VHH binders against Protein GET4 (MDC12.19). Designs and how they scored, part 20

Target 1, 324 residues: Protein GET4 (MDC12.19), of Arabidopsis thaliana (Mouse-ear cress) (q6gkv1)
Amino acid sequence: MSRERIKRELPPVQEHIDKLRKVIEEGNYYGALQMYKSISARYVTAQRFSEALDILFSGACIELEHGLVNCGADLAILFVDTLVKAKSPCNDETLDRIRCIFKLFPRVPVPPHLVDVSDDEDVQNLQESLGEARSRVENLTSFLRAAIKWSAEFGGPRTGYPELHAMLGDYLYTECPELDMVRISRHFVRAEDPEKFASMLVNFMGRCYPGEDDLAIARAVLMYLSMGNMKDANFMMDEIKKQAETKNPELSESDLIQFISYLLETLQRDALPLFNMLRVKYKSSIDRDQLLNELLDEIAERFYGVQRKNPLQGMFGDIFKMMG
Short names: E, the ipSAE of ESMFold2; O, the ipSAE of OpenDDE; V2, 0.75 times the mean of E and O plus 0.25 times the DockQ between their complexes.

## First folded at step 5 (VHH; framework vhh_7b2m_4)

Design f8 (from f1 with D31E; at its last look DockQ between E and O 0.01; V2 from the best seeds 0.00; counts 0 for: pae O 6.2 > 2, placed apart)
Fold by ESMFold2, look of step 5:
Parts: C-alpha cells; sequence; structure tokens
Structure f8 (fold): chain B 324 residues (1-324), chain A 118 residues (1-118)
C-alpha cells in the first residue's frame, strides 16, 4: 500500500452525469436534485463553468423528462444563473439548450369546461389540476424570464432574444389557467413574429370572451406602436382583418378599431393636434381600458416627444418595463 | 419517425481523409443540433463534434483541428470531414439529433465503420 496519495481532482463530467442518471432512474429525484446542485456549485467555485453548465443542462432535461417540473425548473434556473456568472454569450449553442429545456416542460390540457356540481371529487380534481398548472407556468416563467434577461445582457437584443419571448408568450397562452392577455401580448410584441401573434389573437377570439376582441387587438397594435414598431402594427391590423373575417365580423363596426385605423394613418405624419383630437373623439372607446390611455401616452412620447404623464404609476412602471 | 443514417465510412491509411455523411428525416432538421459520436471497441460512445441550429460548431480535444463538422439544411445532411486520420480514430461513427449530455437512448442508428490502418 502506498504511503503517498494522488491529489483528488473533480471527476470528469461524464461520470457525474452517469451517476446522477442512475439515481434518477432509481426514482430518487429529490436526492439527484441536491447532488446536481452540490456538484455544479463545486465546478462554479473552481471557475469550470462549461462543466457546471453541462451538468445543470443534463439534470434539468432529465428531471423534466421524468415529470419532475419543480426539480427540473430549479436546475434550469440555476443553468441560466450560471450562464450569467460565466458571462456566456447569447449564441445558438446556448439558445439550443434553452429550447431543449423549454420543450420538456409538460403541456396539459385545461380540464373540461363543465363541472358537475353534484360531484365533489370532480371539483377537487379540477382545483388540483389548476394548482399544478399554475405551478408549471410559474416555474417556466421564472426560467424564461431569466433567460430573456441573460440574452439581453450578453449579446442579444436589448429587449431580449425574440424566440424566448415567443416561447413564453405561447406557453402562457396555452397553459396558464388565468388568461392574462396583457402579459401575453407584451411577450408577443417582442417575439418578431407578428403572424404568430395575429394567429394567437384569432384563436383568442374563438374562445368567445364577451367584449374582449377589439380590446385585445387594440392592445396589441398600441403595444407595437409604443415600441416604435409601425411595420408590425400595420401588419397586425391587416392580418387580423384577413383571418378574423368570419369569426368576428363586428370588428369593422367597432369604434375602437376605427380609432386604431385612424391612429395608424396619423402616426405616418407629424400631426400631434390630430392625434390629440382622435383621443378626444374616441374617448369613450379608449376609456374601456385604462391601459389604452397609458399606451397612447407612451406613443405620444415616442412619436411626438410629448412628456409622459405619471410614468411610475402605470402598469408599465419601471419594474414591469424591465421584465422581458 | 425520426431517422438519421450514417454513411461514408471505410478503410483508410494513417494520414488519409474520409468524409462521413448523415442523412436526416422525420423532423425539422434546421431547428435541431446534430452531433457526431464514436465508439471504439470496448469503449463508451463519446462526442466527437457538434453543430448547432445556427451553424456554430464544437469539437472534442482529440479531433480539434483535424475534423470539420458541417451541415446543409437544404439537403437535411450533416457531414464530418476527417483529415490526418490516426489509428486511434478507428471506431463506429454515429450521428444523432440532440445536444451533448442529453440524448435519448433511441437516438442511435447503425453507424458507419471507420478503420485507420498504419
Amino acid sequence: as target 1 above (324 residues)
Amino acid sequence: EVQLVESGGGLVQAGGSLRLSCAASGFTFSEYAVGWYRQAPGKQRVVVASIYSGGSTKYSNSVKGRFTISRDNAKNTVYLQMNSLKPEDTAVYYCARGIPWYLREDSWGQGTQVTVSS
């Protein structure tokens, strides 16, 4: 037996991944989670970010594949935190990894629209399903919000990488039990895919929420305009008219939609007095949603240089504007 | 059905070159990373090179500078140009859809044999 020992070093990444896969295949998901965290932390401390990222990516994917959304999301968020620590650039390798993780989040249909009031088990099952859906959405949102922020900080567009916004918007629309169209639309306007956004709005109109169709369209167009994106604002209006012809023919009769059409013409010209007159003429339509006034204030500031009123009080206050 | 079929292997003398091809079908090829892997007799399958959806590449240390991975999205094909071949490169070579450190066990095809003689 030797009197001297070779100094211990960190095992190769493959040995860790193989060991942890075995632990997961044996059903010890939480134990594996703690091991992933501990091992990756040791690599981070050693400044071996590539190894830490490989281990965290593998763990996030494997835990999600086994249906362990909380465990997998925890590792996915830690993966993004490690990208930030490593100052990893927003490149296609890393975006492919994020996309891979995203695709492993479960998609579970919303429960049936009717509940038998004489069956307490069905009500309890529905409540549990909604709670699980909220948890999945919360976990995915935390992951992709971090990824969007990372992408903006390390070489992507300053509003965040568009595909990440598309992923989050789509998941929020399809999987969140409490439909928040304002939040969903904020992501879609940053996704650089106005056709997909228009298709989502047409699908929303098919859900037959009373009085929401023209508001949803107006919010989308005004959000594009508040970003300075006249091209996609005009595309949205044109595409909605084409795709929604049979689903909501009353849109051509909406005063709010008429206002949006005139607004788009007005913004092509330097016509602040006309802009203000349109806001007065269509006040009753605009006042249906206080967000519309806030967006119009942002539009006036961007297109005409008008000082924005009470910028810290609106839905788009500093903390919400920083959300990607 | 996702399918990746390797071809282009063979016997070559040390210092020679080979070009492997991987024909892909059953998925939207341009959206996925693809990698070349190899398995020498009695050894574990290991990554050789990866090419990501945007075209960037990554290589193992043992092949860096000698091998080049490329993709042709119009033909749904990934290539591995292997130059300055050594007897140590002798292995069955596989292509697989996916990203290193997470590949499903059903990702593997039959592979293509590369044998490098001295």
Scores: ipSAE 0.233, ipTM 0.718, lowest interface PAE 4.7, mean pLDDT 85
Fold by OpenDDE, look of step 5:
Structure f8 (fold): chain B 324 residues (1-324), chain A 118 residues (1-118)
Amino acid sequence: as target 1 above (324 residues)
Amino acid sequence: EVQLVESGGGLVQAGGSLRLSCAASGFTFSEYAVGWYRQAPGKQRVVVASIYSGGSTKYSNSVKGRFTISRDNAKNTVYLQMNSLKPEDTAVYYCARGIPWYLREDSWGQGTQVTVSS
């Protein structure tokens, strides 16, 4: 007698949501996490994706609201994974949920006094604080990276939904203890907001050591160009020049900035020889960062059809771009 | 009240040396990072060098190898030894409490003028 496993109809999703909320309210955050995962998985198995998403969204939000960043992030990531499984289109409704989750990630200022450690206890405290900050950033990054990938696959731009890049770039810039301007810039160039990006760079210029500002600008412009985005590249450069005239007139004296200016003009013309001449002329400045050369190679390929000597380097670059 | 008072600025020929001092008061000096900044006419103020409470130092690329920041906690004073000065180093130099890349500076001195003649 083959016990027809009576496919027990899954209960209404709201019942689960309410029960799980109580578990969290009782302080059992980790238990709740496991329950969210288990219950949502049942709905996914049953191809009830809408309900699964509701459960996971609820869980992510509640956990984050209670300050449980790791738990909330896990559920948020699972939410996005479920979107992928469901082949959910990139629409406003889904993006709104992602936005909601994002807003719940904490932004925690690091006390200035913690950086200036005078004793062992202070050092320990600082390390802990930094560790927590890194953890938060990593959790958010994982979540938004997944979301970006989802959006690219299911109706967004090939590079991902621009707003998600803006969100991630902004969070990295404000919350990461160690500023990685390369990583930040990679997101901002995909955010389709060159004005905001320019403002961020100008802000960064005021905070960085001399010699880092022109590099950051050059890198940003070259990133736009490597993507074939001449419009935003020019916009950014113009905006930065405008702002720099008042804030940092010496910026225009930078060889690297001059190079970028000439490059932008050159790229408006079918002038590969001139492009090459510029690279040679400003080689010393360009060599300050290997990434600049890589970007220039990409630009050469895109604008002039110059084949890269090492195709494998391009593939790895793309993979790293996807992983960053 | 937190006070920072810079001294030691002046006119020097290119290739010369200067030593700037910043006397701090109104806070536990040994527990704070301090830094030197400079502002040339019509330009933005930029960080030159910083020293942590633990003694670690950071320099801008433009001054690396030429300038040395140090501190004397017993005297509540931070120093900037400037060697091989260039005309490009001409600026008002400011002392500040804090570190620029992570923690914003919250206190500034009045500044001291450094002029390097060609």
Scores: ipSAE 0.021, ipTM 0.258, lowest interface PAE 6.2, mean pLDDT 87
ESMFold2 (binder alone), look of step 5: mean pLDDT 84; pTM 0.844

## First folded at step 7 (VHH)

Design p21 (from d2 with Y52F; framework vhh_7b2m_4)
Fold by ESMFold2-Fast, scan of step 7:
Structure p21 (fold): chain B 324 residues (1-324), chain A 118 residues (1-118)
Amino acid sequence: as target 1 above (324 residues)
Amino acid sequence: EVQLVESGGGLVQAGGSLRLSCAASGFTFSDYAVGWYRQAPGKQRVVVASIFSGGSTKYSNSVKGRFTISRDNAKNTVYLQMNSLKPEDTAVYYCAAGIPWYLREDSWGQGTQVTVSS
């Protein structure tokens, strides 16, 4: 037998999975991680990607099921890397596998911030808990960002599969110790679920950062418009007004919200002079966040073909901010 | 919490047909892949057909072209239409909620016996 033939004669995937389940049942989680990586690497080298993916998927799920987030995430990321290497299509089976892995990542309730400095051990436990939360969020973010990129390259929408954006945005909103609403919003505008995004924004406004409610809405609507998505921009505005009428009636009195309403009408009328006039009239409200001017420049380019000083900067900036 | 109940098994002659049903409860059925598995005496349980949450299907080579898996999300039910049955199709047929290579012990139904005579 040639060396090449010997290397391609591998045991059935089921035998490997059964053996690795026993290793995990014995409590050797890190040893199992190394075995999953070694066995899957052999299948990859043999160009047997389907079997490698089966091993990695099984390993990611069983490690996560046992609460080993770092081990499970390592295998989940390697699973996505293997999808890219194999040029595996963005299909229902692979998306179901990614969803299965995602659902196994733990969700830990965020306790109210309680300042307790009476015990050095309590302070250390709080620091460890925050470190674990950040590690968990970073591991999931790495996994889903890789999955989004894979989906965009191998048969999904160019901006990445919508559900994957929704999964990442939702997890960041509920699990990240430091809320980055701009980052979260960039994912939700690509999720094709404006109703869920509106509900999240209403929830955010009810609990955090009073006085910035109109900025959060403006960012979301302008992000939709910068992508050419008039339908979801209008839906978002209407849905927030409907849901927030009883909670935040003052939103209708915001100059910034008034600007957004006029802007939506102006874009339907294809009137660049009116667009420019509105930006000047509402400059003081727009200047509250530099991002709003950046998004308006992108909107002007998309709807009116207005030349930007650096068209690549806007394109790179948007991609960079979404992926970075 | 997951409950799966198979039905529709029985005795049939070679070349005959059977339709298996699996009624599901205790989870959001439409969000999950569901599969049909079979186990003959003294043999390992193997996947026969899978239907994913998006509706696409996958079949083992031994049943491709003869078996059809389908789902009715409104009824929380998955079906397996078995045509051109062969004696080697004789097995206990199980449905399971989830994806091949990661199935929990509580994700399985009790099974339904299919016997194909020549």
Scores: ipSAE 0.705, ipTM 0.894, lowest interface PAE 0.9, mean pLDDT 86

Design p22 (from d2 with S53T; framework vhh_7b2m_4)
Fold by ESMFold2-Fast, scan of step 7:
Structure p22 (fold): chain B 324 residues (1-324), chain A 118 residues (1-118)
Amino acid sequence: as target 1 above (324 residues)
Amino acid sequence: EVQLVESGGGLVQAGGSLRLSCAASGFTFSDYAVGWYRQAPGKQRVVVASIYTGGSTKYSNSVKGRFTISRDNAKNTVYLQMNSLKPEDTAVYYCAAGIPWYLREDSWGQGTQVTVSS
């Protein structure tokens, strides 16, 4: 068939990359984007995935290096889509390529707390900066979310490669104007780096209102437990106590933190009646955030086999939680 | 400032061995993949071997089974052990920090000459 003939007629990857580099050097970034897409699609059609990946990786990096975040992200996402089509394994080479692309995404930290924004021009500049930050975060999130999914499907851990979760969580924490700590925590509990997660939570507690720091800690520990990860749940609790002792000594007086401490001991003993008693005794603290009750239901199911009231809703919830 | 300094090149007889070294400074070495490239007179520069941050290696077909790339992150150094050398291996050997198809101009070493006599 014609496919074998087409495959033999495609020029070397080096020729395409050299030509596209010149197009970019001439300042035609959008034209280069279209050429990267067209050329890589021809290699994909010919089942020459390695060459398609080389072209897309090169293009994503060069576009990002020149500050063209939308163009670079477009090619980076297409790179991941091509990994999926190729059934490319989650190996060091591909992970290094993803990390390289990630590092080229700009970091523009959220401006410090604004106490003096009296100029209309300063307000406008701030709004534009926040819009650009949201766009960058959306582009990076789409890329890394696709990469996490690819890694889970093709040789990485079932929940996605830990470092990719750490990269996304860290970027969301430092770059996202609207801080979603629940989403960030869902990534860090899969990052296999409880020390970094604990340090981030201690840093975050400096941004919370007094008396709400315990909620962030409770969410993190319960998320680890809902995944069956007792080791990292205990490490998290111990590490936060060490690091937060200097900054927030009142944390040890929190009813919610006391509940978490007793819960950790209870789960080691396989004692469902004690688990249920603790939930009742600390109900007022737990009810401060509905997510805590949802996580505790997941913990009861995992550790004690307690069935959810609606098994169909529980099944759909588990699928969505696994995907982020 | 990224700096890469190659050493260990020289003249060797066919069937002999050489070990090339590349000393890196000015960046966090453990964060980067590193490759060995070579360029013979009148030919294009081509990748010979790569070592990724996780320690995995990749070799061109022409050197597979004869060359071994390794790294020492504590010493910020990458090595290329070259065994069973052939006259066709004669080239200037370059070290580069980064991944093929996206290498910065400042990511290359000066090169070291390898000459294999027949």
Scores: ipSAE 0.707, ipTM 0.895, lowest interface PAE 0.8, mean pLDDT 86

Design p38 (from d2 with L103I; framework vhh_7b2m_4)
Fold by ESMFold2-Fast, scan of step 7:
Structure p38 (fold): chain B 324 residues (1-324), chain A 118 residues (1-118)
Amino acid sequence: as target 1 above (324 residues)
Amino acid sequence: EVQLVESGGGLVQAGGSLRLSCAASGFTFSDYAVGWYRQAPGKQRVVVASIYSGGSTKYSNSVKGRFTISRDNAKNTVYLQMNSLKPEDTAVYYCAAGIPWYIREDSWGQGTQVTVSS
């Protein structure tokens, strides 16, 4: 009944989605991106966050479906930013939307070794492929890190929703040209899926140089312990020992693996002198990776209240570890 | 390939009840939200009810309190219990795997007709 010029309302979401679908069908992917941003911003300004989220979710999915990773990721990140502005709870609907967006990111594993590249054109194609992989990984990492932080702030577990950590860790493991197992492991220890993590580590051991399999296992177990997760630390160790009996028998003879076994028993008995004695006895094995000493310092603080050289480093170090 | 098969539609008098079923195959059913949609002649297809992978449900205002969506992950099946049916509920009812505002073309069932007489 009011005059149209006096009060103007935004049109229904369906009208915008239909219009934008046509723009994408015409091949104008970047133009569609700008329109999704403009239209969603108008809904945000009007504090109609539900409609803004519908538009951004639709746009992220359609752009990704058409292989436009940069455009799709831009909208996906804006979707998460809008969840934060709206103070949207970490619920089934929003988690299903994040999972849907994640599944639309392409999977194009980078070849482990470069083939003969005597042709300049082949070199250019390989450089482009590696650049695309790095771009995809960075785009997905930005999206999921934002989603993890949102989930921690608005009703999920304090460390971020476990499935989101699993999604990011898995994508980094399969898609990242520069494999960072420490970063990947930091996500999997928060994923509440020690069985999947153990399977991934067994797969990774096939890619290591001989005599380094035990380092990957030690990092994983110590990371669980540094978080106070004794249950999953024990599960991981038991699962790895079981698999090593058939696939990698020399792993059970590792001094480092023996150290981890004694450490798990020692932490159950609350014996700080024995903990310190084990670190000294196995120093040569532990010193193979400085990260192991850092994790053991965190474990000592958590289980025994031992002060670290820099008490603030544990608090800030954990934040930096979560971001990497 | 995603396959969705609806059943349970039919003719019913106003105030009556119907139970629709949607049998799914070709995907990891428990990982997906599934919804019921309806389309009357000459109108846009609209969402009726959604059930998310975690079990939470959401209803359109027009059916809230009258319809109940549920799922059985062991049977890969979604149900829609429709009570206190009205002539305005007359439509073809579709099952779809996915979330409102992004459902792939291949993720829809063939539909089942519901006709409510006054």
Scores: ipSAE 0.741, ipTM 0.913, lowest interface PAE 0.8, mean pLDDT 86

Design p47 (framework vhh_7b2m_4)
Fold by ESMFold2-Fast, scan of step 7:
Structure p47 (fold): chain B 324 residues (1-324), chain A 119 residues (1-119)
Amino acid sequence: as target 1 above (324 residues)
Amino acid sequence: EVQLVESGGGLVQAGGSLRLSCAASGFTFSDYAVGWYRQAPGKQRVVVASIYSGGSTKYSNSVKGRFTISRDNAKNTVYLQMNSLKPEDTAVYYCAAGIPWYLREYDYWGQGTQVTVSS
């Protein structure tokens, strides 16, 4: 047939986008997902990566617009995987596309605990809502973790592009039913926005158990220091003191916060004996969270070259932290 | 209310120059890519130049080296400097905020400004 002779090359990408949009408008969202995957795979095999990326980006956005989070996330993750295969540089055009996809992920307030949970229907509704929230968070996390890794490999900073860390940390803080401030903090210390991070920690105060506000602050400052970031560690302490003056004036009276203040002064003076003395003097406060001792060991290694009993484990731990 | 308002169009002789401006309001301008599009009578609307949120730029082959796109986030304005104008540059020029290839209602378009280049 003459038709087979004219099908030698793949059609223009816009033709596929228009056809797939029609499938979605007809309500066949899952069928459209399979078509986006099939068509983009054909362009990838033909090494026409730009067209594959256009199709996947369009599909991710349209699926998310229609509330199909799982389908949209699948295409968004495949979009990032295709960036890696294409060795696409971390540039403004691609970052704008990732930001666009991110903004289309739903923001749904975490439902409050039911006052009366003796009703089986109320318990079931709460469990379903929490399951949906966890699924949304998992989908976005998979997408942004892939994007962070791609950005680190293809022209961004070695720890991943800062804005992507900020996006993930912010989404986890607002959308995750189970707050993990350690995880959130690991992203924000890489976001190059210590003012926003400080504001979030101040906002988090009051959600802690009595007497645990200082732990969240200590973790954040020590994480900055463990990465060698003295500038943002000092900025964080200054901003926390400034913003918390009215909301939590007792924060400045914390032994742990006093320790952090003395530690910052000590690191500027490059004095290992004083560093060791402070750890001993404030041991009871530091021992409230084993993570603080781990971070202090990393700080000692970085600032003073102190070899830990297992320095290889610490080195590999830093690599995994950079990739997270 | 979201608005994009173009200005700076007009009549110009071949080889002349024009500077188009697009003033944006009602959305977080700095978060969006902004592009200039043009449409001649009886032809489809095509991308001319784009500037991304981070400031990098992209041009169509027909205008590369002649046109320069820039943005001023403090003024919520994007500019298109058009040099060495040709009769084939005659079109209505549209400012758009959003990402090309994403078809959605929240992509913002201006009303357009006419550019006419005489021989």
Scores: ipSAE 0.177, ipTM 0.638, lowest interface PAE 4.6, mean pLDDT 83

Design p48 (framework vhh_7b2m_4)
Fold by ESMFold2-Fast, scan of step 7:
Structure p48 (fold): chain B 324 residues (1-324), chain A 119 residues (1-119)
Amino acid sequence: as target 1 above (324 residues)
Amino acid sequence: EVQLVESGGGLVQAGGSLRLSCAASGFTFSDYAVGWYRQAPGKQRVVVASIYSGGSTKYSNSVKGRFTISRDNAKNTVYLQMNSLKPEDTAVYYCAAGIPWYLRGEDSWGQGTQVTVSS
């Protein structure tokens, strides 16, 4: 049978969507998931990608609207996989669809860690709530990670579309029970919103033990520099100083923050011997976090041409680190 | 509460032009895609043109080159300029806030405006 005849024999997309809506309205959310997958696969086989995308988008949204996060995420990930197969460009239509799916993922406040739980039932309920939050975050992360990779391959910036990084970073910051500021920062440095990132870091510092705030700032500035983004690195440093010195004046006394300030001046002057001297002089501060040495090695390669073990790491390694 | 009010429909001869307007309220208009849909008697409601939050546009094959969708975010309004009208363009035209294939119930739709093209 030719593909043209297969295309002619497939019913209209609207007919499938109407039938599947009925299945969902009857409460069979899990059965509907299998039907969405089977029907969309038939359109993909027929190379009718636009129609497959319409079905998967509809299904992801309807499942999420009904609170079925696992089912909705499964269809959302398949939607992105289908964008890749179709070689669909990173355009307003697809970005609006991704944003629509993202907004349907639940946002549930994480129970406060500092509240004493006196009852065994309260402890069990808290553990179940945290497990649900972890599952929800993992599902959203898989979806947006796939979307970021798709956007990088098909017409977006090489590091992935900035808004998608902002969406993932923001969701991780507000919804993840275990806060990974390194991971969150890797997304925000690609979000092209250094003002929002700076405000989030100042907010995060209000939750940290005093004397570790400088590490979060150093990571953020060095991540910008490892990408060659001097403008946002300087903006971040200036904005943090402006916002945080009123609320945390001890930041200006940090050896690590002093190192970052001198580093920014040194990179502007293209002076490798000064760069190396600064790393030696501030070694004890830098060694507080192994990541800082890794980022400085990446900065040395980018600004001075110092060879690293894997040259591809500087271009794609950051995306792989976020995905792994 | 989302409210959409269509206007500009009417009776026109084949080859004529009409400009439809859709005035929106009750939501952050600039954040939403908006579409024009049409429904002829005894037929299914179908998407005619869409304008996305970023300003890009998409048209059905039947109207491409003849219809132009545009938006004015300052006025919370979407327009549909219809040129070279044909008898088969006769339908009730609806404005809807949201993306085709996922609209959040009847609240996403306007009341409709009748377009009649005489041969």
Scores: ipSAE 0.581, ipTM 0.846, lowest interface PAE 1.4, mean pLDDT 85

Design p49 (framework vhh_7b2m_4)
Fold by ESMFold2-Fast, scan of step 7:
Structure p49 (fold): chain B 324 residues (1-324), chain A 119 residues (1-119)
Amino acid sequence: as target 1 above (324 residues)
Amino acid sequence: EVQLVESGGGLVQAGGSLRLSCAASGFTFSDYAVGWYRQAPGKQRVVVASIYSGGSTKYSNSVKGRFTISRDNAKNTVYLQMNSLKPEDTAVYYCAAGIPWYLRPEDYWGQGTQVTVSS
């Protein structure tokens, strides 16, 4: 045998995984968490990252399978941290593991509308359900944000692997009690799935206050353009117009939507003076959300080479926007 | 109900070839990693080759260069092309859907197909 003494002294990974699964099945969830952390740390110290990843992946899945979201998320986050320490490439094996962990996170029915709850006990039950949902969303968010960052550093696209953005955006949209469409949109614009994003926005428009449907669309289109993605920006506009024509005909009367249409034409013609004129003409509509002005500044830099005070600030800003 | 059905096993002489097939039903096949496993008499079941959802492959050292795993998502089928077979390749070969270290054997294993390599 050519195995080193240290490797011979550490038992096979299978023995640890079988033992720890049994500990969890016997109800000792917190004890198992500590054992997964201790054992994986031993393999990390020995520079045996593959075995550490096997243990952490197994543990995250088994804890989540038993409904222990905090324990499972803790191990899932350590799994991603270990990928970073190992400089593990963004490959199909690791992505399949991340997807497996993601699918084990619970999906819980949306609580009934607050006005339907009239008993003090029912109010307390609703508050507990909302607290659990917030905790669950935060746990998944921490895991997938770490995974997105890892994928960007170790062989995936610069902005993070598209499917991971889709996973996080989808979970936030369906599971988060407080809906943050700006955050969700930042993920979907990086997901390389404009059809799903458009369908989600059409669904969301039913929840907007009167006269705010156009803001959600403008944000999405401008986010695509700020990334230089003219193809998906046009797809988004065409798809929303097609799906919303019968349900939201008032959308076509929006000054902001008119501005976005002219902007798309202007960017095709590489005409900076016209771009600047449109921003001035539609200023009152654009100023409804300061994010629109920031995105337009990024679009001007990308399409026309308009210099910012610090060009590197825009690069770092893109990363921070993903984290927001 | 999840079902995996292996076929293509048989008796071959050393140096020969076999192509194993695994037909899957009852789940979204394209979303799953799939592996070929083997179990020789008196030994534990071990992974031989894996193909991940994105199409990338991984092989055990004992079969690397001799075996090729592939998938056809339209047919819900995974294949194992076995070349330059050796007597030590004699085993029951199993198909499984899932990822090593969190594979649930009770849910996602086929019945197996016997491969016997004579010297």
Scores: ipSAE 0.405, ipTM 0.746, lowest interface PAE 1.8, mean pLDDT 84

